# Miniprotein binders against Primase homolog protein: the designs that were tried, part 1

Scores and structures below are computed, not measured.

Target 1, 337 residues: Primase homolog protein, of Arabidopsis thaliana (Mouse-ear cress) (f4i6e6)
Amino acid sequence: MSENVPDHQSTNGFSSSDFFVPEEEAGKKVVLSKLVTLMRKLSEQGIDAQNCPPGVRSCLICPKCEVGDSGEKSLTLYIYPDGSSAKWTCRRKCGLKGVLQVDGKLVSKDPIGKVERKITVESIKLEPLCDEIQDFFAARAISGKTLERNRVMQKRIDDEIVIAFTYWQRGELVSCKYRSLTKKFVQERNTRKILYGLDDIEETSEIIIVEGEPDKLAMEEAGFFNCVSVPDGAPETVSSKEIPSESKDTAFKYIWNCNDYLKKASRIVIATDGDGPGQALAEELARRLGKERCWLVKWPKKSEDEHFKDANEVLMSKGPHLLKEAILNAEPYPLKS
Positions, changes and structure headers below are counted from each chain's first letter, unless a header gives other numbers.
ipSAE, averaged over its two directions, is called F for ESMFold2-Fast, E for ESMFold2 and O for OpenDDE. V2 adds 0.75 times the mean of E and O to 0.25 times the DockQ between the complexes of E and O.
Where letters were taken out, [cut] stands.
The coordinates of atoms that the task and the answers printed are left out; those that the model quotes come from them. Centres of patches stay.

## First folded at step 2 (miniprotein; from fD with T36Y Y38T)

Design fD2
Fold by ESMFold2-Fast, scan of step 2:
Structure fD2 (fold): chain B 337 residues (1-337), chain A 81 residues (1-81)
Amino acid sequence: as target 1 above (337 residues)
Amino acid sequence: SETKVTIEIRGESPEKLEEAILELIKKAYELGGEVYFTVEGNKLTITVEGLSEEVAKKLAEEAEKLAKELGVKVEIKVEEK
């Protein structure tokens, strides 16, 4: 097996903004054996990186865009200064992007995809909750004690205060999701996809899954601490296709990432929203987790022809006792032929 | 018997400086050297280690030729390990 790079030339073009690398990243030693391995792996993705130096951004023709003879260089490739990893993104609508590592141990543990960025409360500029946000939650019957236990914080974005739902795994901050008071959502980029409240289910045999972070907080007001929320909301409809492999099941990556926690559960109560998407989410979760151990919550009636949407609405309107009763009255998930 | 090459490049034209730096970095790692680089404003220092004396001299000659063609200033130091 040859470690040598072939004498093959690709078409390269650079802008001034793509050439210069931050001083913090400069000065790292290039390991040629790693770089050669990385370039071989990139070629397997259709990316010819033979003439792309580490530590600088390179513009290449995207293998997926089918740009034709015009040769638009829409793919941005960045090889990290030590030659051990690379990332790429296409600027066009094809959406091609990815990450490669040369360490076989890292590749087997973290398959080809986005590198997870480490964050801290300080690095993402989170701050303690102001009175306005505490009052917002009080109007939803969520107490300061519950907010503090779940380490709910806030962030200032363009002079607007947004709620920060902090995602923790084994005492480490791994992700953060921001919610405006008008229900606009933004998630920290390139962070690990996990269930909200993951550490709360590590030592429990029964787990409750809700659709939104406010619903997780509402469950604690009803006395349920063994509850997690999905991070990304609900699909519009249930897929008719077979469950994808781990590498292709991107919409439910959080299920795969939390499998060690979920696999231990003897009973999983699914308490998603009562609307169409919430029902679709419940079915997608049950088919992945095993319908035999799943139980489904039916929200109580709000009026003669309407039901409550979610846990937080039940809590706000009817209090913690009715919410508790709704969870305890969960029915076995239907087994279809 | 292994030789170290240090190349300091300075220029005021972004286009010319970019082209010179990129070509020299490509050449250095393709020749099997261990490459280090540092950017300080409009100055770049490229250090290449692990080259034979013959290969190091060839890299130095290519650097001088490229600098002359692109109109950028370079300072080159070759030293025995």
Scores: ipSAE 0.000, ipTM 0.136, lowest interface PAE 14.2, mean pLDDT 75

## First folded at step 5 (miniprotein)

Design a16 (from a15 with L16F Q46Y)
Fold by ESMFold2-Fast, scan of step 5:
Structure a16 (fold): chain B 337 residues (1-337), chain A 102 residues (1-102)
Amino acid sequence: as target 1 above (337 residues)
Amino acid sequence: SDELKKEIEELYEEVFKLMDEALKLGDPELLEEAYRLWDAILKLIYLAEEGSPEKLKQAIETLARKVSELLDKAQELGNEELAQKASDLAEKIRNLIEKAEQ
């Protein structure tokens, strides 16, 4: 009779070969890898966690409320010991709160907040426009003077030059949107969502809203400086639901973020694209801004069967005078459902 | 009030310690309960700064519910130490609600 007991693996005496990593060391490397990812993601939120040990509550200066004089460390950051996630909250009235996961996306909602990442021309590596990009815009009837006034720049991504539409609020760079010459779009991550050209409407009672940044530039060629572009794409259809609360209206967060500029406007001219999505965008904007102060641009006929799509197409084909005429001929937004 | 704010800060400290203990156990269901508890305390801190008595009361009641959910989960998993801490915290929150209603 013999008993079948599992044989214990015997260790051989002295050896200089490191043929395995202990489970504890392997686990430490996995946690370290996750922590590096969390530190990078936290940095993108404006939170410098380099000296914040995991599993311990750390107190930091809040990047949102920026307590200048006292230097109070009001932001509490907690990095979970396994490196899976991080959570933070500010104890001051700014209400900053947030959570992020190493394998997940950032969650931002009431009561969970989001930190806007601060950027500079230097930090995101923007360059002055080259002749190629200047020529690209000249073909679209947009002048170097207009590009310079709007601080249009470029960025090198790998071996490709992309157009950089810089978003400014009260003289500070708050966001940037990149456009390739082949119409691929990328927004700077974790930056404040605002209207393109926001500072141009700070002192105006009449505002023009267009769908794309090139359309904002085209409006300026026609003599309209009181123009802004939406930063995001148009919806395919109008929502049948009631307008969401500020915290839930993520697709139109730029409207909420720019409310101080928009609330004082006595007249808002909506000059979005003439296609289905552009019409849906016009309706979504009008229902948020108040239809009673909104006016809608109907683009002129391109041919017997077609209308021009947008402001830049009108400018390129018919010049600044006809574009100006189209804006001046805007009609009151329909008040009937 | 300064007194209420101080009591909320004490609750925050206790909730944070309770959450830390739950996370050390590495159970996926306890981790989910700990995240829900964290969300509740974040809302409580926010509302304490806003000075809204009605919303603050609702947030304290939500925190009490989340702590009770963690207590039930700790008991289900047989963790008596975590269960006792959650029970003690739930009693302190209940006493705070009773004081606020007097």
Scores: ipSAE 0.000, ipTM 0.157, lowest interface PAE 14.8, mean pLDDT 76

Design a2 (from s3b with L16W Q60W)
Fold by ESMFold2-Fast, scan of step 5:
Structure a2 (fold): chain B 337 residues (1-337), chain A 96 residues (1-96)
Amino acid sequence: as target 1 above (337 residues)
Amino acid sequence: SPELKQEIEELYEKVWKLMDEALRLKQKAEELGDPELEKEAKRLLEKIYKLWDEVLELIWLAENGDTEKLKEAIEKLEQKVRELKSEAEELEKKLS
């Protein structure tokens, strides 16, 4: 239908063969379809441009500043007259600045001022798990019940089916991380960095932190629901520098973003991988969270010369009872460097 | 200023394409598992983010613009784009 314009830029137009529509009206419809796409993309960034005419500066409540000063319209938004792009800046200390084009390219000048993209299961085109992915997890001793509870889904990326680990905060989808069966990882761009399973620790005083999403699922098979996974894996080595400020601590931004959940915990059990990077991750977590409330898991022996690497390997080889035992036998984190 | 606005728009697009290319190269370096190439790709991205920051300031300056300052700034940023494109091409060769 002539008046029904899709959101996509590649379909953002209508036929010029309509003999009863003046060229001026045709041009206006093209601008409107671009504006619809632009406004949708701005909304995904937390900017409601519904009453913001093109070619005019509009003052809005900043999505990054609202918590402290909800009455102040500190965000200036300008939509270019052709409806193809928008720019914004916040006049307050958060420094939020950005430019967005109809093609979906998004940039925020300041990491503190970066607007987090809002997503839904439908908008990122997630699908229910197929048998192949369920069998993959079954081979790892992860049940369909655990996958369903954690809302594990799948996505097609370039005709490849990948596992979708959905990240939730207070019942809302915040981020998504994709894992191929060959261990390639991709995260949804411009989404908030949080711990996997964050809602599971909202009302607990004791939490368990693991290195990967499959390990979080393995912990549930052992009866531990108060478990979260880091989203970005492990560093190569422990930094000799002081803990960076929030704006500079990019590798551990998820700690800063989840601080209100983490600061209330009286006991934090660190169950990262047993390898060098996993040990480095444990140290980086403990130095940020406070070593005095941290416990460290020592994975059991696999042989005389080797230990199990992670929670999922223990589950697969020794079952949920021995995994539970390993967690319960966590030792206080060493206070001596 | 229509000419300068067009140059800034072209510069904006060039930097975006350069960021897309650098992200692709970073992913390729990570897949190869070469720590040196990963470090080089990360440095390239850091330089591109700095350049992007400067382009964003240029867009803001255009609203209250001093025509002479804008022209000099555009030229300097175009030079940085050429340098970073060359770095991206060299990294691509190393990743082959």
Scores: ipSAE 0.000, ipTM 0.130, lowest interface PAE 13.7, mean pLDDT 78

